# VHH binders against Serine/threonine-protein kinase mug51 (mug51), part 4

Target 1, 306 residues: Serine/threonine-protein kinase mug51 (mug51), of Schizosaccharomyces pombe (q9p7q6)
Amino acid sequence: MPALLKINKKKNGQTKIDRLFSKRRKTSLAIEKNHSKASMCTGQSPLNIISYNVPPLIVLRNKTIRNSIEVLVEEMFRDIQMRQQTNVLVAQCPRMIVETQLIGLFQSNYTSVAEELEQSIRTGDIRRLYLNRSDKFCGESCLILRPEFDKLFTYYLCKFKDQEHIYTLIFKLHKLLIENPLPSYTSEELKFNWEERRLLISMGFLILAGTDSYGISLPNLGIFTHILRNSRNDLSNYLKKRPYREVIESSLYNRNVSVACKKKNEAFFGWKFRLCDAIGAGLVDSFMTTCGRAFRLTKKGLEMKF

## First folded at step 10 (VHH; from m6 with L34M S103D)

Design n5
Fold by ESMFold2, look of step 15:
Structure n5 (fold): chain B 306 residues (1-306), chain A 123 residues (1-123)
Amino acid sequence: as target 1 above (306 residues)
Amino acid sequence: EVQLVESGGGLVQPGGSLTLSCAASGFEFRYYMMAWYRQAPGKKRELVAGIHYGGDTVYMDSVKGRFTISRDNAKNSVYLQMNSLRAEDTAVYYCATDLGFSDTWYEGYFDLWGQGTLVTVSS
């Protein structure tokens, strides 16, 4: 494969990087004397790309969509610090995935599983939930398995058990979603009057996605999007600091949290969860190198603000 | 001892300024979105301003550009800076949060409320 990011290709960004390297070498002879080939995998020099045909991030023995979601959910909080595990947002975060993580998980094989996903949504085994439109989440949807979805509805029914009007509204919606699962609904399919639909939107159970098209949401999805934003910002900022905006996979898994991050009490998703998200959202590319699998920030990933 | 305590209310002339404070205790403040609501006599309680735990803010239309909500996670406090006050801003102001972690400003989710602080803007 052509080395499109070789140091001697004199592109605008590449020549800037080359000048930065040259200046560093001139200013420290002691550093040059300690320079070794071992620094090649630390980002001090470009990684040697050997293939863009990469193995999957997660090896799936059962390749059904349901199992794929379960495995990704298992990765949500695998790699966080103990302090982050006691974080109340981690405890309260709905267990679900970004739909495009399936692209990151299956990559070139994704088209073969897309029909299975749509069938599972139509049976109600998997629920598609919609995030608020924003520059950071435009066009993104999430997938949640039915047991977790039903548990969250049960929580809100319990919360409003003494407010008969609200309780009956939530109950009616939940029953409809179980009995007639669809990816989205018209007002006639929902069988709620305009005032009821406005109330469900304000409560976070519905999102208006068009003139007469309603998507399903939940009031606590903001916990998930908050941790997702933190996870994307952390990865993007880390890669932006590197000379070639690339990193080997093992370095990410072994990355130490800085003292400042340890004191911020921030929550992040696990690395495999984050990397499937970043690939699926088009924020990073993956490839094989002489040092193993690596990732590089894309133009989209460089330009996105999280 | 989970509570919210407002302060800073009082009498002010039209065009004047006040800063309301809300001190939180008994929970990890930084992880909760916070809101200021107000209730004028004979009216329903209404959202004035809110601040998400990620820092994003919302304001009712009539106070945009005049009021500023902010939070200080180190002091477990949320503030409402009110400038260019008008007679219509006269109300009891309440600090509130949802311990159940909703991500909407629907009042029915808010389960922790302060006792309120009276703001009076004289004509």
Scores: ipSAE 0.607, ipTM 0.839, lowest interface PAE 1.5, mean pLDDT 81
Fold by ESMFold2, look of step 10:
Structure n5 (fold): chain B 306 residues (1-306), chain A 123 residues (1-123)
Amino acid sequence: as target 1 above (306 residues)
Amino acid sequence: EVQLVESGGGLVQPGGSLTLSCAASGFEFRYYMMAWYRQAPGKKRELVAGIHYGGDTVYMDSVKGRFTISRDNAKNSVYLQMNSLRAEDTAVYYCATDLGFSDTWYEGYFDLWGQGTLVTVSS
């Protein structure tokens, strides 16, 4: 029976994808005014796209990179309904963003702020963190503001205050990162011996990114990556089931309180946070329709596995 | 009450098999990585196997291919299937997790431990 179920899964997945693509090719203007109003608002036919120039998901009064991160962090848990266990997850989740969410937020204007981001990293005001490879987020990075980053180091210094060797190692690393902020480090720039670097890797503070290239990480990113993976899978699976792989924005917001999500007791990021991530990661496109802003799953989003 | 309770330990002949179980309570099990550690007399505690909440696993070299860790989120339980047991596998086995969500296998982060279950491999 396991082999039978696997065969059925493959055929069912391919059949749905092919059906979605074939339905996109037939559009008639002759019936649009009467039929498209009803069908566009219900999702029974392809949405009527009126523009690919889409207003930002979040309107920024202050467009600095620091404020952009702060505003995205404010959206992290805006839509979550709190249970006692979920309260613990929210309290312990690092306040940070996926770097590509800035692409989702600024879209065509991203190049105008990319230089500011790199300068802020070099000053140490913003820290680039690398996700653990065991979480299968290869090549992705996150951005954290200096105060949150320092708070997490203070937590680990306190945790190991009675283990002098470990405490000294964490203290030296934090001091180095403050005094000489870089996007990544060589072993010479880190000034730690091989055993110290191996220990920092095992503790989750360093990631070896190449022959002599170390990225910075933090030990408690697992909460963030878990919720991120859930958020991406939920959106991708939902869109795969829709006839044209597209959805009106308001329909997504109504999903926040769906019985299926509450029944699973799964944690998800807020919708604006999720959509900036999905756009920035290339998993969805956004556009305007006669029924409002909408999103559709890209080819990358169809093929990506989390 | 937040706790981990191991079971399934006992006396087993060399080459035999044993399944350890660990029942979790008082926290939302699906969000946490789980580990089995062991401590033989006179030795320091060592990681035997771990399982991430996403299903990825890690094993110490000496048990790779002989032991299998698994989890059942519906039963809030993690298991260690031990096959081809040897005298050197004799130890107290502990189930552990990190309630602080430090998502590495560094033992210093693990703050919730069971009381242990004894496995003895002897003729």
Scores: ipSAE 0.440, ipTM 0.769, lowest interface PAE 2.6, mean pLDDT 81

## First folded at step 15 (VHH)

Design q5
Fold by OpenDDE, look of step 17:
Structure q5 (fold): chain B 306 residues (1-306), chain A 124 residues (1-124)
Amino acid sequence: as target 1 above (306 residues)
Amino acid sequence: EVQLVESGGGLVQPGGSLTLSCAASGFEFRYYMMAWYRQAPGKKRELVAGIHYGGDTVYMDSVKGRFTISRDNAKNSVYLQMNSLRAEDTAVYYCATDLHGFSDTWYEGYFDLWGQGTLVTVSS
């Protein structure tokens, strides 16, 4: 309710929503003007974390959802960035966070986080992406910042520049998403016919989120999902072997518990990221001990098979 | 040099078996999804099978239970074991990957590296 009230405040006779729409229109026009740039891009994936070269963000306090996302993303890729790995697998990971990680980070303020997130999604600052692929990892939502999201679409426009139909479709979708950022879309809101929607689904840009409800996705989220699942599995497996299925947080930071990755890949995600994800997903609970924060495997964590 | 090279194609009788191989070079094979496509005369190219870097597999419906895709990362190779071959399996088979990333949807347009293809002819 408070967030809605803030949206209704008029500045210079315009509501916040009106201003947002105006801004979106400007952004849409900018995209149209940059249409040629999209077609001339080098075809490099904007999801390449090696090429991203963003310096670490020092955020002392998570004042906003945006800041929280930035912090979590930095934590997610901190070790990778520090090591300057040239591993292709690492380079292919998108700078995304899982929504449950925000829950894990702000457990006591879940409602507030949800409200702020909703607002950020409505403003278009954050895009929600749905991971609803295969029976193995369904129902997860990821968050990406708008600039990265737009960059990703630019990449795909470049990739399909020689396929006019696909290019046009992706362009229209991107435009729509900018002009009308929503957590989900009806068929009417999408303004795509069935064949177009089907194609977008097949390409991985849309998913079915419900009856006549479409969520946004990305065609190349497999590596992220795989790593995320592995992260959860590793943590769960580790805890299963611990006395009382518990571990002190400080002990985790000093251990590379990536059993699955020992041979091929170092742990992708920082412990903070992994723990937030696990907590948010309900796999582990946090509690305080005399030695500091600790984590315990939940029943769900014990029973979950990835 | 970045390339895919298919081998193993040939003439086989209906009900026969054939194993296709694709040798990859010039990239870190273990991190990439690999796919087999085929194109029959007068038909569009279609996905036959795909294998994820994690080992998950996908098959077109018509080849399920008959074909098996596998990979050997130590040999930088992907394989397609084809059993119970049918006349309708006659096609040029291509090995493919996406060098720019990974494809979860297996959309053909995402694949940017292709082999030259190997012809499989199933005929009595």
Scores: ipSAE 0.203, ipTM 0.580, lowest interface PAE 1.8, mean pLDDT 77
Fold by OpenDDE, look of step 18:
Structure q5 (fold): chain B 306 residues (1-306), chain A 124 residues (1-124)
Amino acid sequence: as target 1 above (306 residues)
Amino acid sequence: EVQLVESGGGLVQPGGSLTLSCAASGFEFRYYMMAWYRQAPGKKRELVAGIHYGGDTVYMDSVKGRFTISRDNAKNSVYLQMNSLRAEDTAVYYCATDLHGFSDTWYEGYFDLWGQGTLVTVSS
């Protein structure tokens, strides 16, 4: 029996994932009750809103979390032009997604998604990580399939084969993660001295998650975090400039991102991938109109500065 | 094509100055840390200077105060201004980056993209 993974300590009987879903659900319900007023939009939307219960963007309810990760990863680079611009990212980025993307994808059934995800983490099928940076990124939980996670460690071990001290350190960390798979550890649980911990932080394997709390991250994911941040920022900025801070999905897909970002050759994730993330992160809400699916900037989206 | 191309190397007298340039292509340059390494004849390759994507810099002790690393993201280029050159600065200088992302460490093993190098010779 795979060692029952100590999942995140339940605070008041809820996991961190449960809390995220609960918070998002409350927000969505508030929006439904207050219609467009909850988005801090000035005035009545000209869109004929027919429902706030929207179908999934990519995956149907019968899809597993594992399958959903795979599909979302494909959507990350669906656009051919984006693929060309992100050749390095495509080559280096493992099959991983931001946890908020699953929230966005399964927004109609938060409990089911949370339970399945927790089970997948407990069984060791999915590895939970934290990605954080000091440069205008608040950090995000990431999910990665276990085989892909192990492949990454194998890669790093090979990469540092000639540096015995680093090799040994990475090996020890990997062993720890296999034996006791947690997304975060105390100093006591890590069993690394201060110098070792500092080195692991500098290498991107650990992040500071709190007082005597270390999150597990992956080195060399800076490009991923940059693109994620930029994607969120672009969408938010775009919506801020639109009437009522809303857009029809079809109009969004036809948007020329390169013109909007004023940067030549800037890479972005696919729209469906981005939208799932934004919805899950609480930056935008989705609703159905007579003209199709639409998205609206939330208060959180409006206040967020990247 | 993903590549780094160094330029600006040459022969210079002791006390002279030289500016090296490295042009990057094939990746989003602004997201990546860049480093200058050098290898003198019969010696191991060593870090000379590094510049993070955020602009923070690191220098080898022997070049502190003499060398300055900078970057121009609009030109996808990193530079090494070398002043007060010494005979011991004679080496092939390489530009390097970590295509996998970022790190706060400057170990040679992190760098997976290298230029072909440019020769700097300091001689009277």
Scores: ipSAE 0.000, ipTM 0.260, lowest interface PAE 13.9, mean pLDDT 76
Fold by ESMFold2, look of step 15:
Structure q5 (fold): chain B 306 residues (1-306), chain A 124 residues (1-124)
Amino acid sequence: as target 1 above (306 residues)
Amino acid sequence: EVQLVESGGGLVQPGGSLTLSCAASGFEFRYYMMAWYRQAPGKKRELVAGIHYGGDTVYMDSVKGRFTISRDNAKNSVYLQMNSLRAEDTAVYYCATDLHGFSDTWYEGYFDLWGQGTLVTVSS
């Protein structure tokens, strides 16, 4: 819990004052002094909401979609603890984002960048990947930059270098994706026979997304979704246990240290990555309070199973 | 040393039961999916059952309801409980994982760490 302090509810922007010092100084004329917020939130009363107009979690100088993905990827493991630095899942996790994190990042400005995203996918600079049916994120999409995508394909080509049939299949797929980048493919557009498509699905490179519609995937996306599920569950469970299902941003950062000590064998994403995800997925709302930025679990977040 | 070691194979009569164990060493077992494969003489190796590191399981159709896969992350072990055994279950059983690629599919070609196998014979 935050420290237990007397609280003052305010309708203004964030301001903090020293309550004890302010009382002693109120009779002194012309003395000006630094002020802190008048109250500290204890977590025992509902937060005093000032506004749902919230500053961005990450300030972007370069608002291109490519840079937005790079910045989010930088946040994936930014606040990882020393024990988790050697976690094999962290080391092996593909560097990518959940597509809806862009909604969390841009919020009201998202519509201004959506066309750029679709153009970047059609040029092949960004690849949309679909999570397979074996994980609990079926139907969600991720965004990966071309260099990371190509690196993953290089791994599989090397793995199967001595199995000419499989190597050729992976090579043909990679070449197709480079030369004709689409968000999804029909069987005609893929130019593989049905046995080849079945094999690519079993290998995790294709997902059947509908009648004659194939999405692109990768065999190791489970690492990413595992850490994502852990991150979502941790946040959701923490908020469910609070009296008003809300929390001040700084309290979340303190929780990361405590959780890392208790769950040394688990991996979590960094907080800005997690919060963009939670907002974009509709699991939390963000708002400003007299105690700073805060988050509250939505109905969807309360009822969703991960 | 990085290894998978199967045990628990043997001779059993039709309708009997047997429990296979696979002990893992040299890697952080809890982060890996584990599979049991089997190979009968003259046949191709086939997936019997698999368990994801998140706990989800899959089974081939012919063993559903008769076999149960489970894991114990504290003991670095995966198990295959086999009930109502039939002659066609006779095979060498292998446990396997994808140690280096972290695949989350059951495509056999990804599995790069295999045990030596344990023979199960079902005969009257």
Scores: ipSAE 0.651, ipTM 0.856, lowest interface PAE 1.2, mean pLDDT 81
Fold by ESMFold2, look of step 17:
Structure q5 (fold): chain B 306 residues (1-306), chain A 124 residues (1-124)
Amino acid sequence: as target 1 above (306 residues)
Amino acid sequence: EVQLVESGGGLVQPGGSLTLSCAASGFEFRYYMMAWYRQAPGKKRELVAGIHYGGDTVYMDSVKGRFTISRDNAKNSVYLQMNSLRAEDTAVYYCATDLHGFSDTWYEGYFDLWGQGTLVTVSS
């Protein structure tokens, strides 16, 4: 009886039909969701962004500037493969950071940290160094802890030990930097004549930053900028080749092993060091996704030439 | 063992060309900046051209557009292609590097490893 079947089906079948439709919809939605999620996590589809408020790349128990620099320096070569461990550039690279890595590390809290940084520079515990004017990182500064800075200066004092004029010049500069630490200096504050300042510039110890403003540098910072440029280019080129210029953090760590094997003659910084740099320099944005933390190349990162 | 050896010098007519080579041994060449210096009779030694380990180059003004520095890391060699040679280019040419300091400036006092030199004579 068709009416009885309908009534029976509607009355008793309505409840069963409702359960059946619920199961079908749930299964269909789960299948579509599962396929989209799997495709998103592999980078074949745009990532599903949950939040732009991301946790720090490095969790610090001690949030002082000194410790922050020490922890970043520990990350410089953490991911090094065996062949790269014998790389002369890795062995000789100054242990320092790009100042903007603190922005990448602290993000919204950077203004509070910046005040502590300036105080540490005035005490001489931390030295701000400027990259040479021929660097492609024009206007960027680096931070070095005093023990590493003094080690590098001592090398140059020893190198010119038998050249009294040069030795005295380097010695006077080092003494001034220890006794009167400033982020930059006027000619009056430096107490060097024009010829001495010109020589210190040519030697790479001073950079003219304005009409009468000198920044401090070192002659061997090119090692650091070379590895930094390689690290930035590798990340940027990898992201440029992806359809959405995005990547999951874990995929980057897997890439580091593969890239190191394939590019055995090149040096790269460790991933946490590189990512703090890329965020701080504005080359990538970070965000949370259904698949974890991810990074996306910014307009600046797409257009930058290193 | 650790050394730089220049070659390719010789006698050439004005307007001619020469290619100088500098072979490095005993160190990981690819990670060092390399420079060519020259010294003419009665003159100070002067930087001719330099090439950073990152590939950037520098040239003295009088040779820009005529000389080209290049490197081949697989052959541990640096080259100086000299075109449109002039009598003023007559000099002993030396290659050099800062083996121990890794300087990224061209201040001559940093260079601690030098070749023996190769003579280039440009004579009409």
Scores: ipSAE 0.646, ipTM 0.851, lowest interface PAE 1.2, mean pLDDT 81

## First folded at step 18 (VHH; from q5 with G54E)

Design t2
Fold by OpenDDE, look of step 18:
Structure t2 (fold): chain B 306 residues (1-306), chain A 124 residues (1-124)
Amino acid sequence: as target 1 above (306 residues)
Amino acid sequence: EVQLVESGGGLVQPGGSLTLSCAASGFEFRYYMMAWYRQAPGKKRELVAGIHYEGDTVYMDSVKGRFTISRDNAKNSVYLQMNSLRAEDTAVYYCATDLHGFSDTWYEGYFDLWGQGTLVTVSS
C-alpha cells in the first residue's frame, strides 16, 4: 500500500487527519482552561479550534446564484498572480466558474443553491457545461451566465465562418441550446446524426455524459482548467508540507506561491476563488480558530495527483 | 507584441534535411499548443505537425517518420526537424497557435496567431 493510503486509514470512521484534529481540539480546550494565550502561529492554525461551522467566504451579500457567479468571477481575477501579457490572454477566457465553487461559497446551504441552480439552467439564465481535459484534469461541471455563453459561442461561429459545414453545425447547436436549455441532451433531443455528433465531440462542443446522454462543452477552455488545476495543486502541495496540513486564512493570503510555481511565473486565480474551489471539490476543509478561519487538507486532497 | 517568427527555410536537395524554428513572443508559450502548417503553390494550407503543451504530438501521414516536431519552453520556441525531404514537401511553412485557448483538436480554424511563413524548396 502506498504510504499515502496508510496515513488516511480510517479508524472508527475517522481519518488520521481527523484524529489529529480531534486531539488538537482537546489540547486547545485544555489550554483555554489554563488561560494560556493561543500561539499566533505564522501560517498555522492555533490549537484553539472554535467551531467547524465556518461562515461563507463571500456569500453574505449574494442572494442569488447569478450574483454569486458574478462575484466569484470577479474574485477569480482579484489579486491574480500573472504577468501582464498573461492577464490579457486569460481575460479572453469565458467568465465561468466551477459548479463545486458554489458549494464552497455556500457551504452548508448547498441544497437551496442546487434548487435555484437547476431552475436557472432550465430557464436558460445559466448554462451548465462539462469540461474534460486530457491534461490530468478530471472533468468538471462549469457554470456560465447566458450572455457570456452566447458571446463565446458567437466567437466560435465567427472563427469557423469560412468552413460552411462546421459553421452550420455549430450554428444549429447554438440555436438548439438557446431554444431548449437543458443540462444534458439525448441523441433524439440533439437532432444530430452520428457523424455530426462525433464531429461535435471531437471539436469539444459535446461530451458523452452517459448512455445516449450528451453534455455541453466548449472548446479551447484549456487555459481555465490548466490554471485551476495548478491552483489546486499548489494549495495541496503547500498544505502537505505544513504541520497538521493546515493553515490560517490570513497566512495563506500572504504566502508566496510555491517555489516551483514562482520560478515558472505561473498564473493563479484569486485566493477566495481558489478556496471556494478547493472546499467545493472536497480537497480542503475549513474551521474557525481564535486567529480566524483556517483550512486543512482532506483525505481527498492528500490523495489527489495533479 | 504577440507574434510568431519562423526561420530555417531554404533550398535543399531531395533526401536532405532541414530544421525549421519558430520563436514565440508576447504570450505564455508553455500553455499553448503549437502547430506547423504548410501551403504549396496552388494547394490549400494543411497541417504538417502539432505539439501539445504537454508534449503529445500529431503528424500528417505523409510526413510520419520523416518529420519531428518539438518544443523548448525555456526558449519559447517550436521546431520542425525535416528529414528525407521530397519535392512534394516544397511549400511555405507556417507556425501557428490558438491564443483563445488550447484544445486537443487540430482544426485550422482554431489557430488565431500565425507567423509570416518560411519557404522550403526541395529541388535537385
Scores: ipSAE 0.000, ipTM 0.264, lowest interface PAE 12.7, mean pLDDT 76
Fold by ESMFold2, look of step 19:
Structure t2 (fold): chain B 306 residues (1-306), chain A 124 residues (1-124)
Amino acid sequence: as target 1 above (306 residues)
Amino acid sequence: EVQLVESGGGLVQPGGSLTLSCAASGFEFRYYMMAWYRQAPGKKRELVAGIHYEGDTVYMDSVKGRFTISRDNAKNSVYLQMNSLRAEDTAVYYCATDLHGFSDTWYEGYFDLWGQGTLVTVSS
């Protein structure tokens, strides 16, 4: 916290900013901040950070990992009707999250729940998915709950019900994943011959995650990553254009969709979903200011291309 | 009406060029990957080129450097520019997409919306 304020100090001597948190100086500085609060809320001056202890973006009564994913999924399309005609995207997008959104959601409390996540993956209650287009999302994985995962398999079983070879292959894969849930599989653990594994890869159910390591994927994850990429680009581009690359939360929510985005019919996730992602991916910092909660583009967020 | 309509096929001499067009209607085109397939008489249908809705492309080996796939989301259209045509390029060309599954792989079994086809004949 104090390091950010001190990095803006001139070379000679100690910064007076350290006195902002002094008990005695807090009175005089509070008076000065009240006089300039309206100016800082316009984004013409750097926002005055008062705390990095930020309330959660989403208040959870039930803090289990399962419920956390359900709540994030509820936020996926909360704002979408205002931005474009995208009913097909809402219907078809897998209900899942980026794993690092849990970091954005829990922030300093994340280490308390990380063990629960790994246990849930090994029981099969949560499935870790690998992306077909991983070069755009280096090192990122997604989490899907068992019911949504099973629903997607049911779709493919129905689609191929008259093609017995394909149907049997998908059925066997689904059964294997239910009965022996692992984060990834070796060729021996998969119990499929080489031809079957190659077909499952071409169909998008498996990806090579290493020399003899297969990750689980689904054929339709591209729609999720497409919307995620759009959401990250939109936020990053917006912040890059602002003085000090920061924004008050309310200003962000009240922002109009750009004319270019409307002309392209681009879809975005809901704001709370997006912000958990951006924080968890290290693209923005979150902090409290005299004008309320705010976000600032990080060095990583400034330099990343999506 | 939900459909794909190909056009631009015809008779062309070896070494010539053609541009195929595929017009989409009845769905939000820009969110779908599009593929061109071809089928010569007595042969299996094969993927010629594909274009993802993010712009990435794929080509079969025998057409690389000669064919170019592109899309225009404003016109709900995908195109196949075919240059340096050869006799073996003679086929009915189809455009296709996975309308209901929204897949992002090129596995032919997912594609459930197909055009009627347009004939390309490369002959002296």
Scores: ipSAE 0.678, ipTM 0.866, lowest interface PAE 1.0, mean pLDDT 81

